# VHH binders against Probable nicotinate-nucleotide pyrophosphorylase [carboxylating] (nadC), part 14

Target 1, 283 residues: Probable nicotinate-nucleotide pyrophosphorylase [carboxylating] (nadC), of Methanocaldococcus jannaschii (q57916)
Amino acid sequence: MLKDYALKILKKSLEYDVGFGDITTNSIIPEGVKAKGVIKAKEKCIVCGIDFIVAFFEEYGIKCKKLFNDGEEAYGNILEFEGDARTILMLERTALNLLMHLSGIATMTNRIVKKAKSVNKNVRVACTRKTLPLLSPLQKYAVYIGGGDTHRFRLDDCVLIKDNHIAIVGVKEAIRRAKENVSFTKKIEVEVSNLKELREALEERADIIMLDNFKPEEIEEALKIIDEFERKTNFKPIIEVSGGIKEDNILEYAKYNVDVISMGALTHSVKSVDMSLDIVRYQ
Below, E stands for the ipSAE of ESMFold2; O stands for the ipSAE of OpenDDE; V2 stands for 0.75 times the mean of E and O plus 0.25 times the DockQ between their complexes.

## First folded at step 4 (VHH)

Design g08 (framework vhh_7ubx_2; at its last look DockQ between E and O 0.19; V2 from the best seeds 0.00; counts 0 for: pae E 9.7 > 2, placed apart)
Fold by ESMFold2-Fast, scan of step 4:
Structure g08 (fold): chain B 283 residues (1-283), chain A 119 residues (1-119)
Amino acid sequence: as target 1 above (283 residues)
Amino acid sequence: QVQLVESGGGLVQPGGSLRLSCAASGFTFSKYAMTWVRQAPGKGPEWIATISSGGYTMRDDSTKGRFTISRDNAKNTLYLQMTSLKPEDTALYYCARYWGRSGYDLDYRGPGTQVTVSS
């Protein structure tokens, strides 16, 4: 299913990119020329999206041989292919753009997950919903492949009470209304920005509490309040920290006993993996 | 349960050859990249070679001319063929399964097989 979703996106992207025809390829390359080639990763990476590219190429009659599966550490040749030369050249940039981007996300995620788990074995590193329109499922898949947590996918997955909800009805009322009006099957998460809101979220028994834009020293204070509440009530929510967390400061947060560290950067500040498509032989 | 069991180690003279095997069970072997790593006395782990699910081989520059990694998916077995062995190759050799989702490059490793290169 996710493969079909990716294929639809690749086809729409190709439609835009081709316009009225690939004038360079069609003017230079004779009809009926067959080519063999490779997609090559020019730097060490965690490959992600290879099955999407295989489906895309095969849809246009290009035969593929995978050298790596999604999630493997790769360098050098990652996919072999063979087919009509004009078609290969037409598909090249659309295929590479998606593959390079998703592999970039998986590579960054894996690096950061390993870093965080070096000081906190049980912590999860999660992305957010700060994703590109339509590409969110594919970007979140890449985070998953890199060893991260996807967080909620859509607005209907989980209740997440945010600062703008709190501005309208306040923390207590927001949690109470969510519990009353949403199915029992849905977890309720609330994003708190200070210790007062934290206490309110604890009192109303939110399932998950996100400490939003807390500095490391403020997290220490928050955890003391959470521990006191647990001692008194025998209730402990899942604790997520988010906001201002980057690869270069994640250790300052991961050292605390928190369950999840969420980073928008995994999807919005990723560097693509450098890849090429090389024709090896033609007839 | 995932299990990896190395074999084929032992005492070998400098310039000799040795073939290590790693028997895998408890998972679909053909879906995973597999790695050989060694640890010499008093040193940290050193990566030797990885073979992808599709058979692509990555090798450390210092050993790539002497060591060859291969796999037999029908037998669920990983191999390391070592030639022109040197005293500095003396180490505990272990195989490992790669899984990026675990947050580490190697999510399961075997107990290792000792290779000693000495006269």
Scores: ipSAE 0.157, ipTM 0.602, lowest interface PAE 5.4, mean pLDDT 89
Fold by ESMFold2, look of step 5:
Structure g08 (fold): chain B 283 residues (1-283), chain A 119 residues (1-119)
Amino acid sequence: as target 1 above (283 residues)
Amino acid sequence: QVQLVESGGGLVQPGGSLRLSCAASGFTFSKYAMTWVRQAPGKGPEWIATISSGGYTMRDDSTKGRFTISRDNAKNTLYLQMTSLKPEDTALYYCARYWGRSGYDLDYRGPGTQVTVSS
């Protein structure tokens, strides 16, 4: 499943990288030389993607011993490997690029989740669809490994009524049409940008209401409106806040009694974990 | 139910050695990273060392070369070998389970074993 998907991406990336051949390695390293080595995390991180790299290496005949599972905090050696030297050198950059990136997402997610939960034990921190083309399943997996929520994976995963839909038909009509035309198994979420749209979304019983780009003080007023609506109707949506939220301001939002904080930054503004592949000749 | 039970603490002179044990039960020990943490009176908890599910170790730099974490997956036991002990090492030492993604905190810990280093 996801491992097969990751392997497909890795193989295609390798095909591009190799082209007509690894000319440096082929000109210098004799065939049949065996090597051993390690992949090393050069900074503390949450490891993510190691099973993908193991599968990738094993596909090309490289034996592996993983020293960490995905989700474990790591520093130093994280994977031991052994096999054909030319092959290892050919795979190196492609393998490291994915592992460093996914571990970066998991590490940032883990740090932010811990920070948010320090003031709001029950809040979920979620990513968005602001992901790289074709990499979304892997990037969202890294968010999951870091302790975050993936949010919807694809356009078909749940209804998300956005500002452009609202501009065309309005909040109430958008929700009514979604309820009529979409399977009962799909939740309906609406992004609201002001208290008027919030009241309309409540009236139409949206399953999830995202407070999009609300200032912190506006969130407080929104929660009062939702609470009052619940008292009168016995209906309460899942409450999500989003828009402009990043690591250095998340506590200003997490202090409120909201269910979900979503952040594009978990996937679109991530620093890769610094890693290296260190090799020695075996014989 | 997850249980962790530490043993092997005691009173030791400066420069001495101790080996702490942590007996684990109620979970698949070999699938989890395990950690030693210490806490001196009036201080916050201090991370000492972690050993991954695959046997790789991470140690705090301040104890470099003096403390060695190890595990025996067949006996479901975590160890901490301490050498060249100093009075500053006096603390309650406890083991804890590192779970990973869910909770990314030490989710279970034992009651600890006291290590006292004094002349």
Scores: ipSAE 0.010, ipTM 0.471, lowest interface PAE 9.7, mean pLDDT 90
Fold by OpenDDE, look of step 5:
Structure g08 (fold): chain B 283 residues (1-283), chain A 119 residues (1-119)
Amino acid sequence: as target 1 above (283 residues)
Amino acid sequence: QVQLVESGGGLVQPGGSLRLSCAASGFTFSKYAMTWVRQAPGKGPEWIATISSGGYTMRDDSTKGRFTISRDNAKNTLYLQMTSLKPEDTALYYCARYWGRSGYDLDYRGPGTQVTVSS
């Protein structure tokens, strides 16, 4: 389960963060002291990863009261906790880092999805595999929680023919070989860089065609070509646009009748939500 | 258009009970935390309780144990059950979409329902 994976990541992170020990906390806070506190979102956000943090805290004997669930919009207190003061303080930064990051992804994704859908109600906003090492499953989960599409999780999930593949064997041959060698259960996606490659991808009936780094005027022309092909053959591929798309220019792409807009920025350029852990009572 | 409409207020004797309702529309109710606040004459807004799908939090004073916050997502309705009412509970009671315990950023609220506790 994803929760188990998250817990492993958190524990490993904690191990490195603690090193030989929390010398600050251990030198100041007596053993056995109990504390009560809250995790607080200092700005409006979509909460993501709260169950991971609860599991993490509980693993170390900290009692938790969850106030929000993943996917909910929140401001202020999102989690109450009680337990050993030294333990809480040791876990604090590790817990906040993940929670802040995932909530940042969910929040950004949600904002962009709403923006895109305001112009194109049917468009999906997807992330990519441009993720941080070991965090890909969690980051993609956050995108999903934010209302985005996870795209393929791994290399074994979907065929995605990229420019480097095309450079070696060409668009047509790549698609043909994929169809011959991959299970029928897998979709075949191809990244095209120009109209020539688009036509080749259409001719070979790729399931998904990604217009990579197309200018708006080129997208328009591409869609005309696709429409003509569809009318002629009754073949309708999924159309994805990608390349340099960000929150500030998403509408330039969403205005076109495309099925998917993919953005690497959803995972590689995210601002973490500002959160804090506050001790509110000494016991 | 986001709308919140409170109801259930009125005049009640000390020791009495009231159940307030807040009807929400114009947004996905289940995705948002909902809050009750009140404002007495000459006083600022006072946070009472907030509830989400994950749980609830309530002010830690004399209202604790007497008031209960709940919600029905199927009906897009927020509730505040008040018992053992006191004159000090007299106030205009508001339903709000965003009003955290740690902050006063008011996103949306209704016009309020008046609660008067008097002999």
Scores: ipSAE 0.025, ipTM 0.341, lowest interface PAE 5.8, mean pLDDT 92
ESMFold2 (binder alone), look of step 5: mean pLDDT 79; pTM 0.787

Design g09 (from g08 with T50Y M58Y; framework vhh_7ubx_2; at its last look DockQ between E and O 0.05; V2 from the best seeds 0.00; counts 0 for: pae E 21.7 > 2, off the site)
Fold by ESMFold2, look of step 5:
Structure g09 (fold): chain B 283 residues (1-283), chain A 119 residues (1-119)
Amino acid sequence: as target 1 above (283 residues)
Amino acid sequence: QVQLVESGGGLVQPGGSLRLSCAASGFTFSKYAMTWVRQAPGKGPEWIAYISSGGYTYRDDSTKGRFTISRDNAKNTLYLQMTSLKPEDTALYYCARYWGRSGYDLDYRGPGTQVTVSS
């Protein structure tokens, strides 16, 4: 079903891009010309989105042969294709834009996950909802393919009490209202910014507590408080750390016994993998 | 002007009990978390107990449950009930108000009340 969603996005993007017609191709390339070619990764990457591009090409009559599956390390030719030349050229940019972007996310995620796990084998690296409009399911899929955790997809996936909610009603009241008004099947996460809020979240038994913008030394004190609460009550939340975390500082956080490190950069500050579509044979 | 004024200290025999009070004025007491801190001569400050605005308490294990923090929001008063007092509990005890984003940011404290445990 994610493939169907990706197809809808690709087709709508193509509709925009084509407009009244691909005037360059139509003025130069005769009807009925057949072409074979490749999509090529011009740098080492974790490929992601290849099945979406195959489905997109096949929808328009272009035959495809995958050379790599999502999640595999790739360099060089990753997809072979053949079909109508006008059609291939019309699809090119729309296909590459999505494939390059998703592969960029997967590649960056894979690198950061490996770095974090080198000092904490149990930690998960997660993305956030800092995603492009409508592209969130695809971007989060790319995080998953790279070895990361997707976190919630949408507002309806779990409760996440943020600083603005806390400013309005406070930590304790926010958690109590969420427990009263939301299905038992939904976890309750609260974003805390200091040790006072942490204690309140523990008292109200939040399922997940996010330490938001804590400095590394503050995390050590927070973990002491959580450990003491667990000894007294036999309750321990999932511990997430977030805020200002990047590839170059993630080890300062991953060394602590936390369960999740989340970072928006996996989806909002990613570099696309450099790829090209090359015609190999004209017929 | 925020004011915190402690009372109830004094000289006590080992094994005795004291109840310290902290009278608060100049702010909405019920909205703030509060703490008790002590400082013995020649030692740094020691945090001993915390109480949230809603009444959740946390106590340092070093007192082994001998000290109980409580509050009466109607009277704007914070309490510390101390029992089974030992000579090592001799210190200046003061109450403090929490605020701030990071750590244990204490923004106001009282002048303190002296507790002396001696035979």
Scores: ipSAE 0.000, ipTM 0.108, lowest interface PAE 21.7, mean pLDDT 88
Fold by ESMFold2-Fast, scan of step 4:
Order: C-alpha cells, then structure tokens, then sequence
Structure g09 (fold): chain B 283 residues (1-283), chain A 119 residues (1-119)
C-alpha cells in the first residue's frame, strides 16, 4: 500500500524532472545500450525506501537486486540493477532524492531514539505533522523504520487541541466540545503551555497531555501535579513533551518519567544521506 | 518462537582454524541481518562480523581479514570461518539477529559456543 503511494509520487516527480526530454542522455547515449549499476551509500546509515526505488525501477523495466532491507545499517553498495542505459540515467536523480531523504530521516531517528532510550527505556520518540506536503506518509514511514513513533497522520486521526484553539475557547471548553462532538473512538490530546492549563486539562480528562515548550525544571513540577492527580482520581493521561527539543538537549528531557518526546526536526531539519549511482556499459 | 543455536566451538592452538555455525528457526531468516558477537571472560560483548539480508558483510579491524561471515538462506544457517586464531580470540561466540526495523539493535541472541585458543 505505501509502496503504491510512493510510486505515484516518484512518477509525478519524474514527469516534472524530464520536462521535454533528457537532452544530455538522448544526444550522447546510443539507443539500445544496456548498463549495470549500483546505488552506493557514501556514509553509514539506516537505509529506508529501498522497496520504493525497486518498484520505481521495475516499473520502467530495470531489474533490481536488494543488498539491504529497510531498517538495516548500510554502507557501500545497497542496490544492484541492470537495464536500458537511457532509462537508468533518466530515473537516477528522482530515485536518489527520495532514497537519500528517507534514509536521512531513519538514520537521525535511530540515533536520537537510542540516545533517549539510554536514560529512559520506555520513552517513545515521535515526529509531528511538520512534514513536506504529499511526502508526509513517506517521511513518517522513515521515522517508523528508524525506531520512532509516527504520531497522528491526518487531521481525522486524533483530536489535537493546540494553542490557536485554546486562544479562541480556552482549555476546558476545547476539551468539553471535542468530547461532545467527536466519535468515542478518537483520542483527545491537548497542548498546554503552563501549569494552570495542565490542571485544566487533567480536570477535563484529556487522554494525552503535551507539555509544550516546558523547560526541564518545569517538567519536574508538571509531573508532581500529574502524580497528585493520579493518586486522588486514579486517572493518568499519556504525557508528551515537545518544543525546543533537539538531538543535543534530548537527554535533559528523556531523564524524566514521560511517555513521549516529539520532535519536528525529525522531518523538517533532516540531512540527506549522501548516495551515488554508478553504471558501466553491459551488452 | 525465535531460536538461534551456535555450534563448532572448541579448543584450538594459536594459528589454527575453526568454523562456527548458527542454526536459525522461528522466523524468515533471509529477511534479517545477522551478526556474530563475542564476549571474553570479564569483558563486555564485542561485535566482530555483520551480514545484511542481501549479503553485505562488515568485519571489525580486530579480525583483519582472518574471519569471514557468510549465510546459507536455504539452510537458515549463519557461519563464521575463523583462521589464524590468536589467544586474544578466546571468548564465548554468539550469533544474533538484528531488530526487524532497525539495523542498530539486536533482538535475539543464541546461547553461545566457546572458543579457546591456547597451546
């Protein structure tokens, strides 16, 4: 399923990239020339997107042999292929751009997940919805492959009451209205920015509470309030922390007994893995 | 039920050779990266050889071409060919499976097979 979605995206990207024709390849490479090639990772990474690239290449008659599956640590040759040289050169950049990007996300996610779990074994590291238009499902797949949590996918997946909703109706009314108007099957999450809003979210029994832009010492205070509420009511929401959390400060947050740390950087500030595609003539 | 069972260890003199085998069951062996890990007495585990699902291999500099990792997907078996063995290679050798969605994490390990290199 996700593979079909990726194939549609790759085909649309190819349409744009080819434009009126690959003038370099068509002027230089004779018709009917076959090539064998490899895609190489120039640095160690967690590979992600291999099956998307295989599907894309095979759609255009290029035969592939995987050397790695998604989620494996990769370095050097990761995919072997053979077929029409003009076709390979036409597909090259579209394929590499997606593969490099998704592998970048999986690599960063895995590094950060390991870092967080080194001090908090049960914590989940999640992405957000700060994703590229149309690429969100693929970027979230890469987070998943790296060992992260996808968080909600679409606006209809989960209720997430954010600062702009609170600005209009306040925390209590936002939660009450969501409970009244949304299906019983949907979780209700609220972002709170201070301890007053946290208390309001607890009183209204939000399923998930996100502590948004809290400093580490403020997290400690928040957890005391949550623990007291649990003792009195036997109710405990899922606790998420978000905002201002980066790879270089995640340990300051992960040391606390929180359920989820979410980071937009996993999808909006990722560095692509450097990869190349190399071919040789084959008759 | 995932199972990994190592065999082929034993006593060998310096400069000798051994071939370790790891029989895998309870999962689709060909879909997983596999590794050999060793643990010497009083030391932590040391990763010595890796093979991806597609056959890519990586070995630590400490083995310097003396060890070769390979797999036989038809037999669900992982191998470690060890040559030019040194006393410092003495350890309990484990095979291990990488977690299905992350190449950095191990999720299953066998009970190990002892390799002793001494005269």
Amino acid sequence: as target 1 above (283 residues)
Amino acid sequence: QVQLVESGGGLVQPGGSLRLSCAASGFTFSKYAMTWVRQAPGKGPEWIAYISSGGYTYRDDSTKGRFTISRDNAKNTLYLQMTSLKPEDTALYYCARYWGRSGYDLDYRGPGTQVTVSS
Scores: ipSAE 0.093, ipTM 0.559, lowest interface PAE 6.2, mean pLDDT 88
Fold by OpenDDE, look of step 5:
Structure g09 (fold): chain B 283 residues (1-283), chain A 119 residues (1-119)
Amino acid sequence: as target 1 above (283 residues)
Amino acid sequence: QVQLVESGGGLVQPGGSLRLSCAASGFTFSKYAMTWVRQAPGKGPEWIAYISSGGYTYRDDSTKGRFTISRDNAKNTLYLQMTSLKPEDTALYYCARYWGRSGYDLDYRGPGTQVTVSS
């Protein structure tokens, strides 16, 4: 389960962060002191990862009360907690780092999805595998929570023929080999870099065709070719556009009748949501 | 107003050749894919060939090797070069325009030009 994975990540992160001990907290706060507090979102955001944090806190004996669920828009208090003061302060930064990051992904994704769908209600906005080490499952979860598409999680999910594959065997041969050697249950996607490769991908009936690093004018031409082929053959591939797409230029791509817009920036260039953990009472 | 006008049809003997033309007006020809379709008496429409705005061509296997589709964007004209014509090629030949991916159906066609192959 994803929650268990998150907990492992958080615990491992904590282990590193603590080192020999929290010398600040341990030197100042007496043992046995109890505290109450809140985690607060200091800006409007889509909350993501709150259940991971709850699980993390509870693992160390901290009682929690959720005020929001993943996917909900929030500002202000999002989680209340009580327990051992030293423990809370030890967990604080580790918990916030993940929560802030995932909420940042969800927030950004949600904003971009809404923007794209405002001009193309049928388009999906997807992330990529450009994720941080060990965080891919959680980051993709955050994209999902934000309303985005996770794309493939791993190399075993879907065939994705890339430029390096093509450089070795060519588009047509790559697709043919994939069809022959991969289960029928797996879709075959191919990244094409030009119109020639597009035509080859169409001819070989790739399930998904990604127009990689196409300029808008090139996308237009590509779509014409695709339409012509679809009309002729009644084969309809999923069309994905990708490459250098960001929040600032998403509309330049969303205006076209493509099925998917993928963005690496959803996971590799995310601003974390500003959050704080505040102690409000101790005894 | 979008207009397509086919020409070049006529009576030809088996083994003969014809070159059909389609004059396009009322739209930016170079931005649209075009196609040739034919319909013989008592039969449904049959797709023959299409050409992208960029000049990429696809042809039906039944006419492949005998028919060639091409276009001149400067002249707003679509062509169908037919060779080695057979009686089975007798039909009314239409040129038609493709619409974009938002609706790739043929949205306009001409009145057609009659091709009759007979000895």
Scores: ipSAE 0.043, ipTM 0.366, lowest interface PAE 2.2, mean pLDDT 92
ESMFold2 (binder alone), look of step 5: mean pLDDT 80; pTM 0.807

Design g10 (framework vhh_7w1s_2)
Fold by ESMFold2-Fast, scan of step 4:
Structure g10 (fold): chain B 283 residues (1-283), chain A 117 residues (1-117)
Amino acid sequence: as target 1 above (283 residues)
Amino acid sequence: QLQLVESGGGLVQAGGSMRLSCAASGFTFSYAMGWHRQAPGKQRELVAKISSGYTAYDDSVKGRFTISRDNTKNTVYLQMNSLKVEDTAVYYCAAYWGRSGYDLDYWGQGTQVTVSS
């Protein structure tokens, strides 16, 4: 399913990129010329999206041979291919852009997951919904491949009560209305911005509480309130921390006994892996 | 075309160590590589396999053998420690192309390892 979705995105991207034709390739490369080539990772990375690129290339008659699977650590040649030279050159940038981006997400995610788990073995590192339009499922897949958690995918996946919902009805009423009106199968998460809202979310038994934009010192105080509530009621929600968390400060958060650290940076501030596509004429 | 050249085999005393090397040339770096062995009167069996980020070992060698790769040199190593007489076999380097686990595409010529009591 994700492979078919990726193929649709790649074809639409190619449609835009090609326009009325690849004028450079069509003016320079004779028709019927075959080429053999490789996609090469120029830096150590976690590969992600390789099956999407294989499906894309094969759709246009390019024969592929995978050297790595998604989730594997790679350096050097990662995909071999052969076919029509004009076609390969036409597909090159569209394929590389997606592969480089998704591999960048998986690489960053894996590095951060290992860092966080070095001080807290049970913590999950999650992405958010701060994703590119239409690319969200692919970006979240890359987070998953890197060892992270996808968080909710769509608005119908999980209830997430945010600051703008709280601004209208308040924390208690938002949770009560969600419990009344949403299927019993759906978890209810609430973002709280201060200790008052935290206490309200605990009293209303939210399934997941996100401490939104709390400083590390504020998280320490929040955890004391949560622990006291658990001691008295035998109820403990899943605790997520989010907002302002980056690779260079994640250890300040991971050292606390929290269940999830979510980071928008995994999908919106990623560096692509540097890759090239190199061909030689083949007859 | 891919060529695999093994080195480092020979005679070793029980309890000793030996390192096998497999140099790959003439091709794009393989997705996965492994070491197999065949003892007299037995079938060829997987000893260790490495793909980027993952290793697998036969139960008989876990804790004693370590597979590693140097991508810069296109070379795979098998470090064999605490060798036993029953480790005596011809050791073959293998490279897997395309989808991992889809038959062996290439084999080396093999290198003899003999462990004396």
Scores: ipSAE 0.000, ipTM 0.141, lowest interface PAE 14.3, mean pLDDT 84

Design g11 (from g10 with S30K K49Y A56Y; framework vhh_7w1s_2)
Fold by ESMFold2-Fast, scan of step 4:
Structure g11 (fold): chain B 283 residues (1-283), chain A 117 residues (1-117)
Amino acid sequence: as target 1 above (283 residues)
Amino acid sequence: QLQLVESGGGLVQAGGSMRLSCAASGFTFKYAMGWHRQAPGKQRELVAYISSGYTYYDDSVKGRFTISRDNTKNTVYLQMNSLKVEDTAVYYCAAYWGRSGYDLDYWGQGTQVTVSS
């Protein structure tokens, strides 16, 4: 389960953060003090990771009440909690760091998805595998919550023939060998960098063709070739565009009749949502 | 102006080696570059191409020919080893431009390679 995976990551992060003890809290806050507080979003966001934080807090005896669910647009108070004051202060930064990061991804993804769909109703906006080590499943979950597509998770999800594969065996042979040696249940995707490779991928009937680092005008030429192939053969692969696509230029790509736009920026160039943890009452 | 200039052709004996060069001017290596050949009485055929680290070879030359590029010199090379009489042809450097549609946009003038028995 994803929640269990998140909990393991949070516990490991906490081990590092606490070290030999929270010297500030232990020197200032008396034992046995009970506190009530809130986690507050200081800017409008799409909340993501709230159930991970609830699970984390509850593991340490902190009671929680959700005010928003993952995927909801929020501002202000998003989670109420109560429990031991020293424990709350110990967990604070570890919890906020993950929640702020995942909500940042979901917020950026939702904004970009809405922007792309404003000119191409059926387009999907996907992340890539350009993710932080170990955090990939959580980052991809945040993309999903924002309305994006996760793309493949691991190397065993889908065949993706990339530039280094093509350098060794070529486009045609790579597709042929993949079809021969991989289970019938797996889609075959190929990443092409020019029109010659595109023609070869079409002839070998790849399930998905990614146009890698094509300029908008080059995509127009590629789509003409794809449409001609469809007219002659009645075969149409899924068309993905990727490489160099950012929030500020996505409309130049989305205006074309493509199926998927993939952006590494969704996971590697995200800004965290500004959040705080505020103690409201103590006893 | 965009230009492709080939060099390095000539006469060589079967089993020998030859290196062809194609110097490009008017652009940087942003698109795929390739080598085609046309033997007497035959249609022009693709021999090899290279794009951003992607390489492809026709089955007739796999293991014998190697395509490479030097981005600093803006030059593409075709290293031909274990040459056969059947490799005799005019060799053309070509630039694959994303705007060309179904055909190649730019060709060099060609360089003759003759392999004697």
Scores: ipSAE 0.000, ipTM 0.080, lowest interface PAE 23.7, mean pLDDT 82

